# VH-VL binders against RecQ-mediated genome instability protein 1 (rmi1): the designs that were tried, part 19

Target 1, 235 residues: RecQ-mediated genome instability protein 1 (rmi1), of Schizosaccharomyces pombe (q10160)
Amino acid sequence: MNQTTTLSTELTELGVRVQNRWLQSLLDYLAKKHSTGANTTPQLVMQYLVASDIRESTTSEGAAPYIVSEQHNVRIENTMLLQIVRVREIGISIVNQLEYLNDLEELKKLKGQKVIRLVHDESGDEEQNDDDGLTEAQDAVQKGSELKKMCRLILEDSNGQRFWGLERKPIKGIQLSTKLGTKLLVKNVLVRRGVLMLDPNNTTILGGSIEEWDKDYFPKRLIEELKGELSKTKA

## First folded at step 19 (VH-VL)

Design k72 (from k53 with light chain D92N)
Fold by ESMFold2 at other seeds, last read:
Structure k72 (fold): chain C 235 residues (1-235), chain A 123 residues (1-123), chain B 107 residues (1-107)
Amino acid sequence: as target 1 above (235 residues)
Amino acid sequence: QITLKESGPTLVKPTQTLTLTCTFSGFSLSTYGVGVSWIRQPPGKALEWLASIYYDDDKYNNPSLKSRLTVTKDTSKNQVVLTMTNMDPVDTATYYCAREYYGSKGWYAFDIWGQGTLVTVSS
Amino acid sequence: DIQMTQSPSSLSTSVGDRVTITCRASQDIRNYLAWYQQKPGKAPKLLIYAASRLQSGVASRFSGSGSGTDFTFTISSLQPEDVATYFCQQYNSYPYTFGQGTKLEIK
């Protein structure tokens, strides 16, 4: 009643259309655990929601309004909540991406668990435009930065519809190491040839992941997937 | 790939204190919705929940064991420790640690279990 | 404490048969009931949570239903690898409590 209505209203103002049965189950869980006397805040709910599968936790009001793959030159003005299914770097050769990922795995063996928490504070687009991804991979590893030029995403909405998103401009936080199930708010996005045209102005990263998708994914399973993709390009 | 493993003594004398360590990998006890619990099973008997500790430091003990139980965590080491005082032969059981998780699909109960460790209490 | 009572205590049946196990709670637990499979010398494995939700990676022949105090667990077509003891557990309230188990055998 008042608690779920208040929380739902506050979450809707953040662009999240919470599913009432999911919210109730979360409140039941929290009420059993907490003896604090303090009420559940929308900030706490958001922490659970970004770890959720939005097909369970949110309603269709936050989903795409139509079949995205069938659209061209339309603008979705409404805010959508989406979750990342896959991330692919499309501006760097697969061979050079594999070199980068293998080097990260080797470095991780030497330093321990925190290798994937590299410093990514890098500005400028003055890097060479050649297809010499070997130099770019080596530079990224030595500088402790993420290998990135341009990502394409597989995105999923509350209804389970999956569609492509393409970075028009780099969005900080979108890279090969981005966790699967990361939640995005996307507003006022142009759809071209069935693809969402993403940029920092229309995309907000909420974070999170889906454990079932993300466990053991980066970099090991990503390496396997890229090897499979490479074998197809050589056919 | 998520695992939990119990470690500690397998033989304890009556009145001694049992200390068991649950070491886990593939998840963090810092994650919202995560808890680790201790459950025991005497030979041929039903499972009995002992204690739980959660990401937010909430702790719960089975009231039937009152002050005999202490559960603590070391999130940086991925460990949860159970201490049980004044052991008696009736406490002979297999002791499990298990994860409780409010995860991607909701409230999972105990979704992942360790292999268990048999603790025998005898002279 | 919420007592969980399973029926039957043991069951012997044939491969391919439908198996039904019931669990009754001594008070209302809403839908916060789980079903576990435990093979000899092994830890329990979660099959069903929230009374009816199938855990990922669990075969679709397993199902659960019920709410409140009366719950059922079903194996639609028994397989040889399903020989085990099955437990229900409520997680509505502390202390969490388990049923006594149902030992399932193939005759």
Scores: ipSAE 0.795, ipTM 0.915, lowest interface PAE 0.8, mean pLDDT 88
Fold by ESMFold2 at other seeds, fold request of step 20:
Structure k72 (fold): chain C 235 residues (1-235), chain A 123 residues (1-123), chain B 107 residues (1-107)
Amino acid sequence: as target 1 above (235 residues)
Amino acid sequence: QITLKESGPTLVKPTQTLTLTCTFSGFSLSTYGVGVSWIRQPPGKALEWLASIYYDDDKYNNPSLKSRLTVTKDTSKNQVVLTMTNMDPVDTATYYCAREYYGSKGWYAFDIWGQGTLVTVSS
Amino acid sequence: DIQMTQSPSSLSTSVGDRVTITCRASQDIRNYLAWYQQKPGKAPKLLIYAASRLQSGVASRFSGSGSGTDFTFTISSLQPEDVATYFCQQYNSYPYTFGQGTKLEIK
């Protein structure tokens, strides 16, 4: 009958171990905002949870059962809820990644300049040529969005432990543009040399982000981070 | 880069209707848990909450002013508009828009504020 | 409406001193109380939410405590840049209401 107990049970069946104090504050917010009693569903709670910091919103029962970096050739059979701290492409050179990211920025400038230029030159007869240029730029963006080989992730559990995850096979939705704080369910994962071996069979993407991590990150701050990493190999 | 900015007239005459626009960037009113509120502060006095509008179209007005206030949103333009009727010199204040958010660390109060706009009501 | 009463209305103290400001709600607001700092001509800045949670980027010398109707705000060691008006706000229920403020000055 207790609303928090019922919701917690339902969320656990979805693989999420919600922290009671967080759930209660969400229920208080929803009750105040509606000013009318209503049943809150686990689906609604999940919408808020995927935007949360799981260190606040979930319990250690969904965390890694030990210090992951100290383990080799063990399997974590339990379901863990994790959030993505960083994404790195490791199957493609940093230089080629920087070219890709710079092309995305140049495409945005091209679209911005075409909007301003079209306003100044709307009487121009070459409007179809600009449309052809936009189609080729859109193809380059699509081709660039396929810049994917193998990602390495920094993952974080509800206890704040951070560890590496390595894509053994491509997981749809994991790429350089994946939002920071994206929530993952990971089950039956092999740990090798302190690294989670991720694949589509053991990883489910719940989505979401953490606003303060993800704001203004892709692509500008990622470019700066990659430049810094490249410069350190020269030093 | 989360910002809110108030825009509208700085001088209005008594009995006129005030229309203020809050334009924001770096977040969306489509996001669960997001709301935008209007708060005013008469010179040298306490803050007064006026109205709130949320991602799910819920809206609330301060009961002491509710017949004078209308709040609307345009999510595609990242804008919230306050309309306040029958302005009076006592309504002279700095008007702020601010974000309320149930976000990454729970239920914040007003975590981000605009710089405010002074609205003077006089002939 | 929930009345929020702050004490004191003004305070003058020295750099390095501990500052304590209280806020009392006319009815139970659980822990849904925020503290703001406002400098002249500026928008309020959120310091503390949920009575005791420190906002990101806010100096650790600021803290809050309390629940129900009685709340306190503390600056552990006053700095020159802390000269401002401080006020509380309940967000437990509509209408949201603010304290009248405490003007903090350095002697």
Scores: ipSAE 0.800, ipTM 0.914, lowest interface PAE 0.8, mean pLDDT 87
Fold by ESMFold2 at other seeds, fold request of step 20:
Structure k72 (fold): chain C 235 residues (1-235), chain A 123 residues (1-123), chain B 107 residues (1-107)
Amino acid sequence: as target 1 above (235 residues)
Amino acid sequence: QITLKESGPTLVKPTQTLTLTCTFSGFSLSTYGVGVSWIRQPPGKALEWLASIYYDDDKYNNPSLKSRLTVTKDTSKNQVVLTMTNMDPVDTATYYCAREYYGSKGWYAFDIWGQGTLVTVSS
Amino acid sequence: DIQMTQSPSSLSTSVGDRVTITCRASQDIRNYLAWYQQKPGKAPKLLIYAASRLQSGVASRFSGSGSGTDFTFTISSLQPEDVATYFCQQYNSYPYTFGQGTKLEIK
């Protein structure tokens, strides 16, 4: 019995079709670090897989079965593993989105200026207002992360095919701050005019990201991308 | 922006203990597949791996340095600390910290390095 | 310990030439070999990992090949900014070991 074969079967039961060479390289890495290669679980493999580029880590059995953009009123019954390339809020104006994102950036500057450090002060001169201000800024950042109405996604499968996904009902965890490369399991999804019709019943968020895509993206590069999109409507 | 920076003394005397701190930003040592390593380069010589510490608390020392090395981490501070005992003039080198990562495309070697710090051992 | 032997130790060629550097491991390291570039006064920069995989942001004129014990690093068309020392490194097993380096110069 081969550990790779057993793990692949277990991962398939979780909805992912791993590439055998990718799984072997992960096992080689883990074995070098530990004697625990025999204790590798599918849950541990999933932790690495959600941080991977699925074009490397998974097989075409989890990809779209055809060219999605050419389909209308078909249902993909199989489970697909997809990764998020881009997120766009389409139910809120770009101007309001830019205001929200700029407000997040200003709050981060305030948080950076008021970093709480360990203070052991024998005098009780320290004013409580500084601590209150930092707590309130943290709350404002959390409240700002709730800017959401309806997102359109650029999705990618293991073959590198990219297609649109439209949120028909809000899916918790899909928002402007969603990390690029986030992994989704999508099952029994309707394709309408080349677009996947997503909702909470057909979409499971596995999480993760692709570091190369996501580093330094939210919010600064997103702001610049949105400004570019706004300027294209100036004519 | 992902960065690492080495800090500590640049001059130590023979027999003293060297303590170097690697402070990094833009990634977390709690991330699966992440490790931080210490590597040194004597002037004009090849690189020598010293020690590694990983997200899961595994750590490894170069056996050529026996028990002279201790590596520890503080994930909340984004820091890794190398302690090297009984310094000798032959230990004069530039000391680097670097990231090892099993990431999006698989098992990278040392994909990001600090700028290095020259440590001179002399009386 | 796995000894890494690089050849040549020094190389001087012209801009536009093909450059080839070899690295031999004393034991089978599968494909877990990396190539680094180091310019004077700077830290090494990863160019190639897993023997043949190009690191993100690295120019396509750099390539690597090989498996087992014999590995090759190639610059398809040498550029002036490629003047540096190049190192191989195995990461198959501890202790990680580096080649002694190849100093590349332009004539």
Scores: ipSAE 0.798, ipTM 0.911, lowest interface PAE 0.8, mean pLDDT 87
Fold by ESMFold2, look of step 19:
Structure k72 (fold): chain C 235 residues (1-235), chain A 123 residues (1-123), chain B 107 residues (1-107)
Amino acid sequence: as target 1 above (235 residues)
Amino acid sequence: QITLKESGPTLVKPTQTLTLTCTFSGFSLSTYGVGVSWIRQPPGKALEWLASIYYDDDKYNNPSLKSRLTVTKDTSKNQVVLTMTNMDPVDTATYYCAREYYGSKGWYAFDIWGQGTLVTVSS
Amino acid sequence: DIQMTQSPSSLSTSVGDRVTITCRASQDIRNYLAWYQQKPGKAPKLLIYAASRLQSGVASRFSGSGSGTDFTFTISSLQPEDVATYFCQQYNSYPYTFGQGTKLEIK
């Protein structure tokens, strides 16, 4: 009976205020796939929600209560649901970021050829006997996207308002490779000079992405965007 | 970039079994809300949905073709396979695979299609 | 099975004209109707989903309306590149079914 109301209440307890029409659309889709109309859990709904555009899937109760860019030294106590539009590393020069991203692509090509060559040249223990001939840069690349000091985010709420978030302390899961459209819950955040002051204590990463934003973005489109920003930084 | 491509024989004889493979790139069948479907179009005729298979292994066949159709997936290979038994000249058509997706803006229907492959059934 | 009846079967109009194509479902499909464009030798391209939602990257001159059983597809100002066959499709329930198509030409 009335799955929409029950699910909406359960999701609100998780910090997410879903739009009724979006939830009904999801239930219609799931019911069509399940002949008996099997019970849908809040956990299943969250899997779809983190892949959604929150402008479609959530209500204004989870949005910023005012125009953030016009505020200084205020605290937003309520929980906001936000999605990441862009990530920028601001503690490392753009040139060094470009070098890292290009090295990452080159090392991935070398790793692919190394694996293929090892298979063709010899099957067996070569990989097991391989000493660490990798450079410091290659080792960092093998760990994956750990070039990080301090990120600035472009964030978007359910009303489509975009504003800056500054990583005051490192938040695990926020780096150049973070998927566009990643969902965040942000609570008790200080706004200074129109910017959200983010840290691990006020920010929870829910995950997800928006496919239309994230497809083919990292690293190629990011490289092109950084090159364009470098040109503008020079005036 | 998201792509789907159909592969398999382009000529089959009546009574033979047709096997078509849809190979896709840029998305995964392990993603919530993703399904891959087979749709055919006889020359000059309307599109006809054949079968669908989803991320959670739900499968549906067009009941007009019921026991003739089998659809399977191999998520690790990004492939969906359609098998259609007892082919007849009336089954001559272009066969498409397409993605159904419940995505960022809701339920999209078939948002991305393969280029299609013409299968001719002739003695 | 839900029959989709599409009208007209063909249409010839001038560049800049408004084009209207209708689609009728034999039973209630709520708003789960899509419109596709298909050019010769090509796969269908999704234009509109959920009766009225414009797919990303599709020109704003395309629109859709309706719910239940009666649906309308409109091109507000016909362009030369819009010459194609247009199909409706219900995805409310299995089996998914398509309209016969409307072949659009410029006179």
Scores: ipSAE 0.809, ipTM 0.921, lowest interface PAE 0.7, mean pLDDT 88

